# VH-VL binders against Peroxisomal protein 2, part 8

Target 1, 213 residues: Peroxisomal protein 2, of Schizosaccharomyces pombe (o74758)
Amino acid sequence: MTHNTMLQRFNGLLEPTHLYIVSVVAYSACNRPDKISGIAKEAMEHVGPSIYPKLREALVKSSPLVGFPRTINSLREMTTNIPPPFPDEFARAADADIDTGKRGKIYFEKTYGKVTQRVLRSMQSSSLDLANIALDYAYGKVLSFNEVVSPLETSLMIIAALVPQDVNPQLRGHLKGALNHGATKEQVMSARNIALEISKECGIQFKGDIETL

## First folded at step 1 (VH-VL)

Design t4 (framework fv_telazorlimab)
Fold by ESMFold2-Fast, scan of step 1:
Formats: structure tokens, sequence, C-alpha cells
Structure t4 (fold): chain C 213 residues (1-213), chain A 120 residues (1-120), chain B 106 residues (1-106)
């Protein structure tokens, strides 16, 4: 009565699975791990227990963007307060025989499309090591792994991770990139708007207007 | 077919501001990956990249000239405008606008160029 | 900024001869483009990313190189090939051009 569920609060903006992925990642990016377990409980009640490993994976995939400390705290709060419905498995063991660097490059090229070389060159001009880490680790090892969370779901998660951080240049690229991974303009703007409302709730101050499509 | 054409003054006095307009057809600056740049060439000298702008309003300036430069676009008019402040005789050059193929960052279609002479 | 040095400054040859144009960068570059320019005309894209011919460019033109050393080769000069050729790097900001190599008829 006093407080709406996430589903009631953001009614109709995203399908439930996408809403819960965006919500846990946005709160994690805001350093509000205390919000995670309540959302995970609601998600399991509404979607079913199969949502749990997807939320866990979305948080893991956010780690190159959000950072390990916030990600660890969010995962710890979730798993400590809400018992996992399934045993945790090392899902990326499936990568044992995969060229993850090549997979990451393909994913990066699909994300940025026609501006791939501009983005790559911009990163390389600032730091060759950071560009290589981004491509091999962030895109290769983490973001391009699609066994648990799809490319579309990953794109919505990335938007949720970037909005609270007030990083418009990167946000612009990933709003457009989400379209390249099959998201609709409506899904992209909904993910952005949900993350923005969560950011405001969490007291995030923005330097100016947040990027749009 | 892609075409670009530069327009602006042929003569500029020292200390004045130069404004050049690039009018184009055959592409839109609302299309992802598309950009338009400005390159100049002083008489008998090498080409010098000045600035470019992408479809998403992302702007790049030659660092040696950056404090003097503004690039903007009007997507509805199919135009890109370059302004350069505090003109000097050494800025005398033919100024070209060109379509930038974003994925490869090479200038694949060029305007005919407009000669700008800076003299009192 | 990355300085591009082209050599020779002028190459005087007859039709049918092979031309080799050099472009050296002051530091390693990953992306080098070439443009052809004739007097009174705008530059034309010729070779992009070291070795790819732009649309309509004859097979007698080839580009090669990596790191600091890049070359443009014309296997057998035709009358229409006599022009100035400029290299351009896009690996670092600002984009820079070489001073040009003039290929002129003897």
Amino acid sequence: as target 1 above (213 residues)
Amino acid sequence: QVTLKESGPALVKPTQTLTLTCSFSGFSLSTSGVGVGWIRQPPGKALEWIAHIYWDDDKYYNTALKTRLTISKDTSKNQVVLTMTNMDPVDTATYYCAHLYGDYEYFDYWGQGTLVTVSS
Amino acid sequence: EIVLTQSPATLSLSPGERATLSCRASSSVSYMHWYQQKPGQAPRPWIYDASNRATGIPARFSGSGSGTDYTLTISSLEPEDFAVYYCQQRSDWPYTFGQGTKVEIK
C-alpha cells in the first residue's frame, strides 16, 4: 500500500524479465546493494525461479562497467538474503575452447556498427592497454558471453549500468548499440528512463541532461 | 550520388571571423556512421585536417586550431558550418568539405573547394 | 602529432615504368590512407587502410606497409597516373597528411 512493487512502479515500460535485469543493475551502479534482494524476491515471485541466475549473470556482466566492489556487494546481498533456487555453476567454463577475443571483437563491431573504427581509435589514442583490456576482457570474456543473458538483455543491462554514472559519451554509443542487438527504440528508452528514475531515488546528481536516442 | 559544395567569402581581413558552409546531397547526417569534415590546403602546400562532425553531433578539432574553431550541423538543411576566428594571412588556403566514411575514417567524397584569401 | 614524411618529393618517370612511393611516420601507425590530386582539383580517395583500393581504382595500384613504413606502388604507369599522391594517418589525433610525392612525366 505504501510502496509499490518494481512492476507496479514501472508498469508497461519493459517486460518483467527485462525490468528486473535493468533494476538490479541500476541499483548496483548506484551503490545500493541493500535494494537488490527485495527486487530478486519480487522477480522470482512474478517470473519464477529461472530469473535468479539471469539476475546473477546480469550483475556479473555489469562488473567491467560498475566495478568489482559494487558488483561483489550486490551479489553478496542477493545470495545471502535470497537462497539460490539452483546450485551456482561456472557458466563460462563453456568458453574453454572458444576464442573469446574474436567473439568480443565481433560483439564490439556489432554494437558500434559503422562507427566501430572511430570508437576503437578513440580508445587506442587514450591508452593502448585500456583498449586491449576493453576488447579482450570486457567484450571478450564478459559481455559477449550469451549462454545465460542474451545480447538484447545485455544491451539493456549496459544502459542501466551507464546511466547512474553520468557518462553521456559512452551512454550515447550503447543506446544506439542496443538497437544493433535487436532492442526496439521503446525498450532502449524505457531502460534509460527506469535507470534515470532509480538514479534520482538514489541521490545521483547529473551535470546536465542525460543522453537520449 | 553524393555531392558536397563549399560556400563563404573569398576575401577575409586579418582578425575577422571566417564562416564556411558545406551544402550536401546524397546522404543525411541523421544516418549512423556518417560524418562531414573540413580540410584546407594553402597554395602549394600539404593538406591539413581542420575538424569534422558525426551524425551524433560528436565533434573533433585539430588541436593546433581548436581554440579558433566551431563546427555545427543543420541536419534539416543538409549543411555543416565551420567558423574560424582571428584569421591571419597564413590561413589563406583552399578549404574543402568532405564526406567522412565513419567505419574507415577516410574522406571518400570531396567538394570542389573554395579559395579563402586573408589580406588587408 | 604524427609527422608523415613522403619520399621522393618528385619522381620523374615515363609511361610503362614502375613507381614506388614511400610514406614514413614519426611513430607507429595502424591506419594509413592515400589520396591522388591533380592540379586545380580536389583530392580523390585512392587507397584506404594501407592496402584497400577505393572504388574504381585500377589494379595496377597497390598499397602495403605497417608500423612506420608504408608504400604506394604503381606497377606500370599510365598517362592519367601522373599526379601528386598524399598519405594520411588516422591512428592519432590530429589526422595528419604527408607533404606529397609528385609523379611527373619525363
Scores: ipSAE 0.000, ipTM 0.434, lowest interface PAE 13.4, mean pLDDT 88

Design t5 (framework fv_telazorlimab)
Fold by ESMFold2-Fast, scan of step 1:
Structure t5 (fold): chain C 213 residues (1-213), chain A 121 residues (1-121), chain B 106 residues (1-106)
Amino acid sequence: as target 1 above (213 residues)
Amino acid sequence: QVTLKESGPALVKPTQTLTLTCSFSGFSLSTSGVGVGWIRQPPGKALEWIAHIYWDDDKYYNTALKTRLTISKDTSKNQVVLTMTNMDPVDTATYYCAHSEYSSSWYFDYWGQGTLVTVSS
Amino acid sequence: EIVLTQSPATLSLSPGERATLSCRASSSVDYMHWYQQKPGQAPRPWIYDASNRATGIPARFSGSGSGTDYTLTISSLEPEDFAVYYCQQYDSWPYTFGQGTKVEIK
């Protein structure tokens, strides 16, 4: 694209905070950590320093979906090149006396609604250990923690993480799940379309059409 | 000070549509993580969950009753409305509405007093 | 749907005795809640998430269990404890209740 900023390129698709969350996560999922610091700098210039911990948290929350190596590289680029405006703190220390496994299961149920058991049984039929890891780690410790990034923002982040990976069955569930966490259809489709354009820029090859609502 | 109260007709004829209103105070259905459910109990029988609505307008229905049920909310009036079509004498029950919240694992922590609906000719 | 089976259907006991109420799920659940109901009254929240007492519930009540097997225990029955107790699961839609266990005076 010929646009200079993320705001110019994706004008009107999402409010700035959501656009920047979707953008950093999509580039991270594409293994383009070199794009992260420029986006974080733009985000701080436009939204203010309060965006910084939200971008860091969105990248952290993407890690079960994107993987640790890509997430580490993206966070390193951001924090090394753009000085944090606030001291970092272990936000999840708040979970010390919380049953995060139960919290994750409730969050998972809210995301999938009436198809929760079908999705769970499908994972269990393939691997009991993976199903347990998904619920206890991905949903329990990571995705259901909403003190820094809201459930709506988390849903948009998940869409941005999944689009570049060409995983339509999971993407379908999370497009619908985002509505359950307060996203509008327009926000869901915008997050999906932004992540798709970033994926194309990054050279991601798709096997077929990408899921839509 | 969470309170809920059911209102609607005490008598319904077979084949008619039942409409019940749950009026509440002390919480808002615009608050993230809040929901309201409907539970019924026929005289001398067990509790049966029938429907649930969440702050984000997500709706769930008892599978056996789903085709007969509609649940909706009016956040400005602090009300949840349940509609059940094609009433039958077996639907005679006390109908309760109840509050539930994500932070409490969605258990029904506050209940209305219940309203008895009798279905007879 | 997940079916909850409570046993026994009726417990006939005297004040001071221990009561043990069982709730068995047709498949594994992580979220089991208990409600107390007295004649002519709405159910009251009693135990949530298997083992947590709701506000104001006496220490003589305890909940335990995991997977498919859950138990509500009353260590020493008081006169006000004679009631019907219902278990309820949240794990999957639809929500389901057990058929109830009636704790009555011998």
Scores: ipSAE 0.006, ipTM 0.458, lowest interface PAE 13.1, mean pLDDT 88

Design t6 (framework fv_telazorlimab)
Fold by ESMFold2-Fast, scan of step 1:
Structure t6 (fold): chain C 213 residues (1-213), chain A 122 residues (1-122), chain B 106 residues (1-106)
Amino acid sequence: as target 1 above (213 residues)
Amino acid sequence: QVTLKESGPALVKPTQTLTLTCSFSGFSLSTSGVGVGWIRQPPGKALEWIAHIYWDDDKYYNTALKTRLTISKDTSKNQVVLTMTNMDPVDTATYYCARDYYGSGSYAFDIWGQGTLVTVSS
Amino acid sequence: EIVLTQSPATLSLSPGERATLSCRASSSVSYMHWYQQKPGQAPRPWIYDASNRATGIPARFSGSGSGTDYTLTISSLEPEDFAVYYCQQRSDWPYTFGQGTKVEIK
């Protein structure tokens, strides 16, 4: 074939499941939902149908960072062009008796480590409501739920969501945060570099150098 | 498997300087989020945190003791060294080193050394 | 500095009985941990961040609380549970420990 697959294009940078998670989220963050179905089809051919729920969950988990409109369009593109191999499940029904706010605070502290209070104070000084929404919704209900996509996979997904948005202060925190969730330095840099190449392909213009580890 | 072990003198005379070494295996202080702390316990008394060092060389000291304390690390040797000046009989205690890995999500001292008893007497 | 006060100082109980240990902080704490210590041994992490059992800790142990008031509960004491329990806060420097609660056989 004359066209590169994602595996051929990014050969050796991440294991296949991680590569596909990073790829779909990066294109979604670039507002290129038209790329999602081709990547998901390749992922299913190479990894098997079990990757489909993981790609769906990675897109869902990206929504606080990428936004609902881009996430909806990416999920619609995937579902419309590739019949789901399994019925969708409300996975977060498992949270019915869980204090997700507390889980989110634990996840947030693990992500930022000793600079947690600095990051929290920074958000609170701009808006107490935004800080509470970030901890209770983004971290509590969405990002700290790990039954479908692991904390390591979630960290790589976050990097893929942030790189196309040119938000270096947040990217810096999450590059370090990925190490705190078990990613290797190599995995972190690979996710960042894959997302950067996808961003360039999609015509994203950056104000300066993209944050690195 | 993670292990830490304290080493240093069992007996110290008043006014002398104490040097304790924490040697560890199964983890590295080059790992982001990892730190090592020192905690002491006088015979029959409560635990007292005394000093801490993180992978990025960030250091914290007990406020009451800080003028007497120096903590340092040698990442290549997997060692953390605590120095405490002007020892007094009241400093007689079992000294522990323990790992603090905030990246694990526990935020507790998750692995402790066996402790080393330091007696300060003439 | 945050001062932690544990009560009671000593609990004298028989195997099978319920033990309730209190730890109160002089100001609000975000992270409260509990350690078990037996004579001649290093403290062992027991409950972290108020309510999470450390690896291998039996289900009869539970932690609860927030802000300034924290509790460690043992639903039915086993012989190996008789020990000193210390609370510790990690919300602010310096880290501080309570004075300990000794759970002893009646």
Scores: ipSAE 0.000, ipTM 0.441, lowest interface PAE 14.8, mean pLDDT 88

Design t7 (framework fv_telazorlimab)
Fold by ESMFold2-Fast, scan of step 1:
Structure t7 (fold): chain C 213 residues (1-213), chain A 119 residues (1-119), chain B 106 residues (1-106)
Amino acid sequence: as target 1 above (213 residues)
Amino acid sequence: QVTLKESGPALVKPTQTLTLTCSFSGFSLSTSGMGVGWIRQPPGKALEWIAHIYWDDDKYYNTALKTRLTISKDTSKNQVVLTMTNMDPVDTATYYCAHTDWEYYFDYWGQGTLVTVSS
Amino acid sequence: EIVLTQSPATLSLSPGERATLSCRASSSVSYMHWYQQKPGQAPRPWIYDASNRATGIPARFSGSGSGTDYTLTISSLEPEDFAVYYCQQYSSYPLTFGQGTKVEIK
């Protein structure tokens, strides 16, 4: 439907695959799993069934940022209402002989660039365990795995996950980090603006203005 | 095109403070990923990185020199300023400022300015 | 601090010969870059992130390596290639340079 589609609503802001990734993650971050299946159905109709594994992966990759409960509910709603076109695969089985901690560190350094040591030191000063969990689990096991969704797609997903949470310091880092992973300024601002409009629709109340590039 | 140029005194007396200015064009230190570093080279010796500043005002200093160094930026003037206290004859060197992007790679360099520390 | 050791300190070669320059890090590095410097001039960016030639750098130059061991190769020396070459790393602050390898005419 032209008037009710995500593609119609956000026409021209992102190419369709990126729009659908941003959309499902933003609604998941808003705790609106009820929106996910309609978006997945639209995505399959417009992009084709190959979008389904990408949406599933984007939700999985959002889990360190959004949290497991919201991610589980979003994935459950998608899979129960829209039959998967392909059997699910344990894609991260490919990591069996990979040093994922090293991969995560490289990804983290590329994301933050020049401010890497400041971000790391800030986390370490608050909790050494949290810093290690962030690098080894969030970046190492989850975010740096790029066989299903690209680093650019991952960056847009991270923006969509952070906007609804009203966490400007982290959002600022990842808006800039998206450029380091090959996103254009236009793509970054579009992902941020789409997630902001979804957040407003979902009743998210912000303490102030949302960070921009 | 990115250009950088160092300016400051050619001669400094021992114990004095050195102030060097890097003036640049072709990029802004408000742009994500942009940084400016200072590198020095004593006559006939190797390159030594001394300080760095980034678009978000994050600052880094050579560990051996950090108590003597201050780096700052004026984004509106496209300038980075390095201050080094308690100058010694061993600090005699050509001082370069250079642009970096996200790979910590010095892709554009100033011409360098020779600073001689002598009584 | 990560120490970079370049070898040999000096290569005395004739035009047309192959040059192989080594840079060894005291621990594994995230990035390794190379710079060329001629007397009286600022260093020039030459190879970035181990193997990528900077803009305008001739195809006879190649970089390779990972972890702790990196190499800069000049397949056939031209007169303009005689210079000092420095490697530079990042894995953590401080950024460090090697001591340089001087490629000089025999």
Scores: ipSAE 0.000, ipTM 0.442, lowest interface PAE 13.7, mean pLDDT 89

Design t8 (framework fv_telazorlimab)
Fold by ESMFold2-Fast, scan of step 1:
Structure t8 (fold): chain C 213 residues (1-213), chain A 120 residues (1-120), chain B 106 residues (1-106)
Amino acid sequence: as target 1 above (213 residues)
Amino acid sequence: QVTLKESGPALVKPTQTLTLTCSFSGFSLSTYGMGVGWIRQPPGKALEWIAHIYWDDDKYYNTALKTRLTISKDTSKNQVVLTMTNMDPVDTATYYCARMYDEGYYFDYWGQGTLVTVSS
Amino acid sequence: EIVLTQSPATLSLSPGERATLSCRASSSVDYMHWYQQKPGQAPRPWIYDASNRATGIPARFSGSGSGTDYTLTISSLEPEDFAVYYCQQYDSWPYTFGQGTKVEIK
């Protein structure tokens, strides 16, 4: 059924590796872990077994945005139904001698560019602890780790995680942030549109229009 | 095409509340990164930033004036309103509203200014 | 609060001369802007982000500097350039302006 592949459905919108990253994360964010294994199987058949660690890492990196319960369920469905082609590694062991807080700050500054101080102060005004957790944990330990998926791939993953959640203020920042990490306008809009179509398939109801560049 | 214009009283008595309205066209305060601020200038003196409001309703106030200031927006009317309580003769100044655009990080379009004199 | 100190307070020069205006911040800033103001008029954006000319600003104006020390230079003064120039930092809240440098005809 060529009609029913992710590649046929979203033909030409993203290169295959990026499409599969966006797809697994969008379904995970929609709480549809049942979709993950079929996509992972298709990805391995089309791209090769090297995509498996990237899909696993993309799901892991989505966890601060999507939440641990949905992420755990998506990873469980993937690994139970599609055996890993390579032994799993604690990839973040590479961070043993890295100042992850500083790395996260640099990543955050690159994402938001000149609006960095405005975004930071907005978060801090609501909760200093949440701002510190976001910078040290989400950006420091999780999102700024780029050994398995690139900063560009991470940006596309973030878009896929945010679209189903109907969080336009955060989505707006990350659409622009993806450009700062080297994504093209076309890649950003494709990731957004793929995640939106998946969200509609999954029955997500939006309060208004979804952000664009 | 971007224009801003201040309106409000020219004369205020000590202890009264000042209300100034900034009416604008050529942009929307619902646009990402967009803001409108208020800056004042006493006769013959330096510019002093008072307050600003962003597209997401986030508000910032000069700490020296903070307890006296309220800023609000009405996006349907394309207006930003500044209220300043307990006016004093030292508050005599020309009051400007200006667009603050986060991608440019400066005040890129200014109103003509309105002189507010505080005297009895 | 970051205090911006402009020097000199007044610069008396003739048309054709070079003007150099300084703005010193009490702590390091990354975003420094300059405005021109003529009597009875609103300030106009002139130089943004240290060195970029705003739309329509002549090439004789240049901005430079980093950290705590910023400079606005006018290579050859024209009659229309006699005005007050204000620096403004956007790095740290609250956003602050300098006291201004008045460039006046000698």
Scores: ipSAE 0.006, ipTM 0.467, lowest interface PAE 10.7, mean pLDDT 88

Design t9 (framework fv_telazorlimab)
Fold by ESMFold2-Fast, scan of step 1:
Structure t9 (fold): chain C 213 residues (1-213), chain A 121 residues (1-121), chain B 106 residues (1-106)
Amino acid sequence: as target 1 above (213 residues)
Amino acid sequence: QVTLKESGPALVKPTQTLTLTCSFSGFSLSTSGVGVGWIRQPPGKALEWIAHIYWDDDKYYNTALKTRLTISKDTSKNQVVLTMTNMDPVDTATYYCAHDYDILTGYFDYWGQGTLVTVSS
Amino acid sequence: EIVLTQSPATLSLSPGERATLSCRASSSVSYMHWYQQKPGQAPRPWIYDASNRATGIPARFSGSGSGTDYTLTISSLEPEDFAVYYCQQYSSYPLTFGQGTKVEIK
């Protein structure tokens, strides 16, 4: 399988931009930064250089879920081996006058819909500080920023970040949440299945069945 | 207060289809995050989860039983209906419906009293 | 599917004694819950998410554990505590229950 492209391997499951976003994030979540540069190179050849900032942003947006160490290593591998086609920009400078906490709350409410209060209560029952950090940082500063990667793309990225971590309750919430952000059931299941195949390739052993829609 | 009550036939013949209704009060399946599950218990044996339905009509089935099971809801009547085809004496059990506390944990915080279904000729 | 094994199958104890009930999962689980069941009655929620007592459950009950190993402890048995206790996981569908541990009077 060394000569197959990601497009050939996962033919027809997602459109190319979505496939590459899911792929880089899934490998990053598996702690396989060594796979990132090859995928980024393929993505640029098939989609064009404009995909590079989207892959970088998808990795950045995965950081609250995947963790900073794996994210840093994946970004380093990508930028060192594939020179950026455009200068990097501090895209979140656009947030200088934005109430990101409010934006994050709105994003969280859209993700969970009418179950928002139950999800919030569940998090708060374990730790008030973690619930506030999740809303203000993960959702506010990171996930609700959609100028580079869309809400749909963000939802697919979240699925790719969670599948390798074997965290079914959170995965379940975000499979359903992706529908609330405009994903089709087919897109959601494709992102999940692509991330699962990548996880198996990377030697991730799952404790049980992985959540589905 | 939250209450659930199962209803359906006490006796079912082998090969017949079982239909059970869960009627509830104190919550609504129009309320987001609300789910109702079905759990059964053969006499003297362990609990077995059968099926689940959520407010958004999302459905889950026990893998071993899934070809025989259908779960549906009528939100306006506060009812969840479970249908199980091709009943066999080994399906003799007390059938419970239960309220799922939240979307994340799969925790059943309120249970019906149960209804005994005997499968016999 | 994740299999839950409860041990022992039966605990024969006297009032005032400590009961320790184990639940082991075939794979690591995200959530573990416990239910108490008395003869002829529906299961009653007892402990949720490994260590949290349900509303009205006495302080003598405690839950602990993570990963594959979970424990329900009753520090000093009261007459009303003699019952069957079931563990239940949510990590993936299907949801699964253990086979139960019966706490009975010696």
Scores: ipSAE 0.005, ipTM 0.475, lowest interface PAE 11.8, mean pLDDT 89

## First folded at step 4 (VH-VL)

Design k1 (from c9 with heavy chain N59D; framework fv_cosibelimab)
Fold by ESMFold2-Fast, scan of step 4:
Structure k1 (fold): chain C 213 residues (1-213), chain A 119 residues (1-119), chain B 112 residues (1-112)
Amino acid sequence: as target 1 above (213 residues)
Amino acid sequence: EVQLVQSGAEVKKPGSSVKVSCKASGGTFSSYAISWVRQAPGQGLEWMGVIIPIFGTADYAQKFQGRVTITADESTSTAYMELSSLRSEDTAVYYCARDLWGEDAFDIWGQGTLVTVSS
Amino acid sequence: NFMLTQPHSVSESPGKTVTISCTRSSGSIDSNYVQWYQQRPGSAPTTVIYEDNQRPSGVPDRFSGSIDSSSNSASLTISGLKTEDEADYYCQSYDSSNYHVVFGGGTKLTVL
C-alpha cells in the first residue's frame, strides 16, 4: 500500500468531510463493504465522532442508486467494526408533518433545471410507476431529506454512487445538478475523479470515457 | 472522436416506407440520445423524434405520430428511422443528431440522407 | 404549441458585428434552453451555441448567445465577422407541454 490514509491519497481534492462521504459511497457502489470500516475509523479520528452519522446517512441516501443489498452490507460492516458513538435514531421521523412528495419534486426540479420536464417525460414514457416511485420515494423520502447530510453533500454522494455503475446519461445530469445545489466545479470534478480512482482500484471496467462537466 | 454515418440516398414510391440508418462510431452508444431531423429542399429544419436508449423509449413529433418509428440496435451502435405511408411532401434530407441526454442540444450531426418520393 | 421567429436574412460587412434574433410566440423564452446551429450549403448543421450561451469546443469566442426576457427572445451575436461565417443560422428550443423540439425558420447571413 503506497497510501496510509484517504486524506494522503486524495490530498487537497475535497475537504475531509466531503472526501469521506464520497469515499464510503464509492466503495459501497463497487461492492467493497470491506473497505468501509477503515475509512469510517479514519474519518472519526480526523474529523471527530460527528462524522459517523453523516457517513451512515450518506450510505442510506445512496440506496436508491446503489441498491439495498450493497447498502445493507456496507452499513453492516461499518456498524459491526466501528461501534456508533451515538445511539442511532429514526432521523426521518422529523418528516412526520412534511409533504415529502412535494419536497422531492422541488429537489428534482432544482437538480435538472430547464431539462426537468424532458427527463421526467423520458422516465414516464418507459414506466409511469417507476417515474412516480423515483419522485416520491428516491427524491421525496430519501434524497431531499437534509437534516443530516446537506444538498451539496448529497450531490457529491450521488456522483460517487453513479461513477462506478457506468451510467453516463444519469451521471451527466447529476454533475450539472451538483452545481445547482451549490457545489463548485472543482468539488464536482474532485468527487468524480475520486470515485473514478476508487472504481479502477476495485476493478470496474467502463465501456468508454466517463462523463465530465 | 464520435461520428454519425448515415445510409445512402433512397428513391421511394408514394405509399411505401423508408428506413434510414445512423451508425455511431468512436463513442459510447448508450450514453446519448439520437434525434431525427428532416429538411425539405430549400426549407428549414423539422424535428421528427428521438430515441433515448438508456430508457428504452422513443418520443415523436405529433405530426409524425403513427407514421414514424425510431429504433436502436446497441450491438451495432445503429439507430434507425422508419417513415411509412410516404407522400411527395416527405421528399427531404433526413439527419440524425446526437443529443447528450438531458441537454436538449445536438452536438454531432450525421451527413444526411436524401429520400426522394416520386411515382 | 409555440413558434420561434427569426428574420429571413441579415447582412453585414467583414469585421463588423451582427445579431440574429429568435422570438418565442407564447410562453417565456426563459422556460427552456435555446441552441444555435450553423448550416453551410450542401452541409449538415453544426452547433455554435448550446444552453443559451455556451460554446462547443472549437467554436470561436466571436460567437455568443444571450436571452432577453423583455422581448421574449434569444439572440446570436457574431463579432469580427468573417466571410466564412456566411451560412444559414437556426435557433432551437424545447416545448415542454408538447414534448417537441422547435426550430426557428432560419436566417440567411450574407457577408459582403
Scores: ipSAE 0.006, ipTM 0.527, lowest interface PAE 8.9, mean pLDDT 88

Design k26 (from k1 with heavy chain G102S; framework fv_cosibelimab)
Fold by ESMFold2-Fast, scan of step 4:
Structure k26 (fold): chain C 213 residues (1-213), chain A 119 residues (1-119), chain B 112 residues (1-112)
Amino acid sequence: as target 1 above (213 residues)
Amino acid sequence: EVQLVQSGAEVKKPGSSVKVSCKASGGTFSSYAISWVRQAPGQGLEWMGVIIPIFGTADYAQKFQGRVTITADESTSTAYMELSSLRSEDTAVYYCARDLWSEDAFDIWGQGTLVTVSS
Amino acid sequence: NFMLTQPHSVSESPGKTVTISCTRSSGSIDSNYVQWYQQRPGSAPTTVIYEDNQRPSGVPDRFSGSIDSSSNSASLTISGLKTEDEADYYCQSYDSSNYHVVFGGGTKLTVL
């Protein structure tokens, strides 16, 4: 074990809030829930207690990409080892009267911009059901909900979730998509590089080159 | 550096078929789409179709539906375009091009393959 | 279905500026990205502009792309014309209604 902070390790690559979001999601995607509580403690010490709900939400938003089992284990490690600064809330109760399918389509369209129809056609050709589940559930219910974690922060989280999984076609789309949600090229490359270093630490083997902008 | 290298020139008889290859060197083959574009002598560029290997998806221009098949072999990083029932008007230079599907652009082009259809 | 219409030819003297238009026949030019390709005799096309106005690495600053929604057109502008710019230029976009890539007819640029 090391006493170096995440801020010291990845000095200057991302603002602290963004670094902690990327870090917890990358470790979760690597199936290293044991790393989560230490990072959350550091985040609260440096940023303040308001970071806690954002880290919880980033992990929740990663679940369609990372999977429920790894997400549950990461959330459990955080919530059992760190005293909650605020009572937990069902934030998505705000969606009760919202057409989340439409919201998801708008989010998907913003992510892919002018190539949206081409990407959608490609997904539908592979599986109509999976395309609809991706739009209605992943984008609609989960990723397009912006009350706790912003679209820019969501984009950085998605990069952190995809890098450890060695899925270059999807990663390529979301590197470009992050720019469409207001991230700078520097922020996108920093999130990708932080997630890659965490993946290396966790022993992830890659088939070839990892996508870049 | 990614480079697309195509197979050599072909001379074919009417009614036969031709299969042109396009091998990607360097970079991640499965992350990109490969389009096929032809150019008849003295004419403009004409899109034939595209394959996105990771999704197994291929789309074809209406004019070539039923005559063209585009495939990919990820293990050899090679895309193929097969055109059947050849006619003299199919005489053209055939290009493969890397399609930045997320950017809707062709960034790297193969050198071209001349296919001549004559009796 | 739509078509992209370019002038068949344009000519201009060295050092001057030339603009090549690409007009979409139906639907908005803003609906899909426009790319521009340069093809010299005996060579494969090369990309000079992608995503409406972006230059690939190695393409001189003299090349620029723009979109004019009012005329439903994209334009390629080449300033400080050089003899080596003499080539055929093609615009290209994507038709979401039929899932097809669409090329313009091409413009022959002569530098005299």
Scores: ipSAE 0.239, ipTM 0.690, lowest interface PAE 3.7, mean pLDDT 89

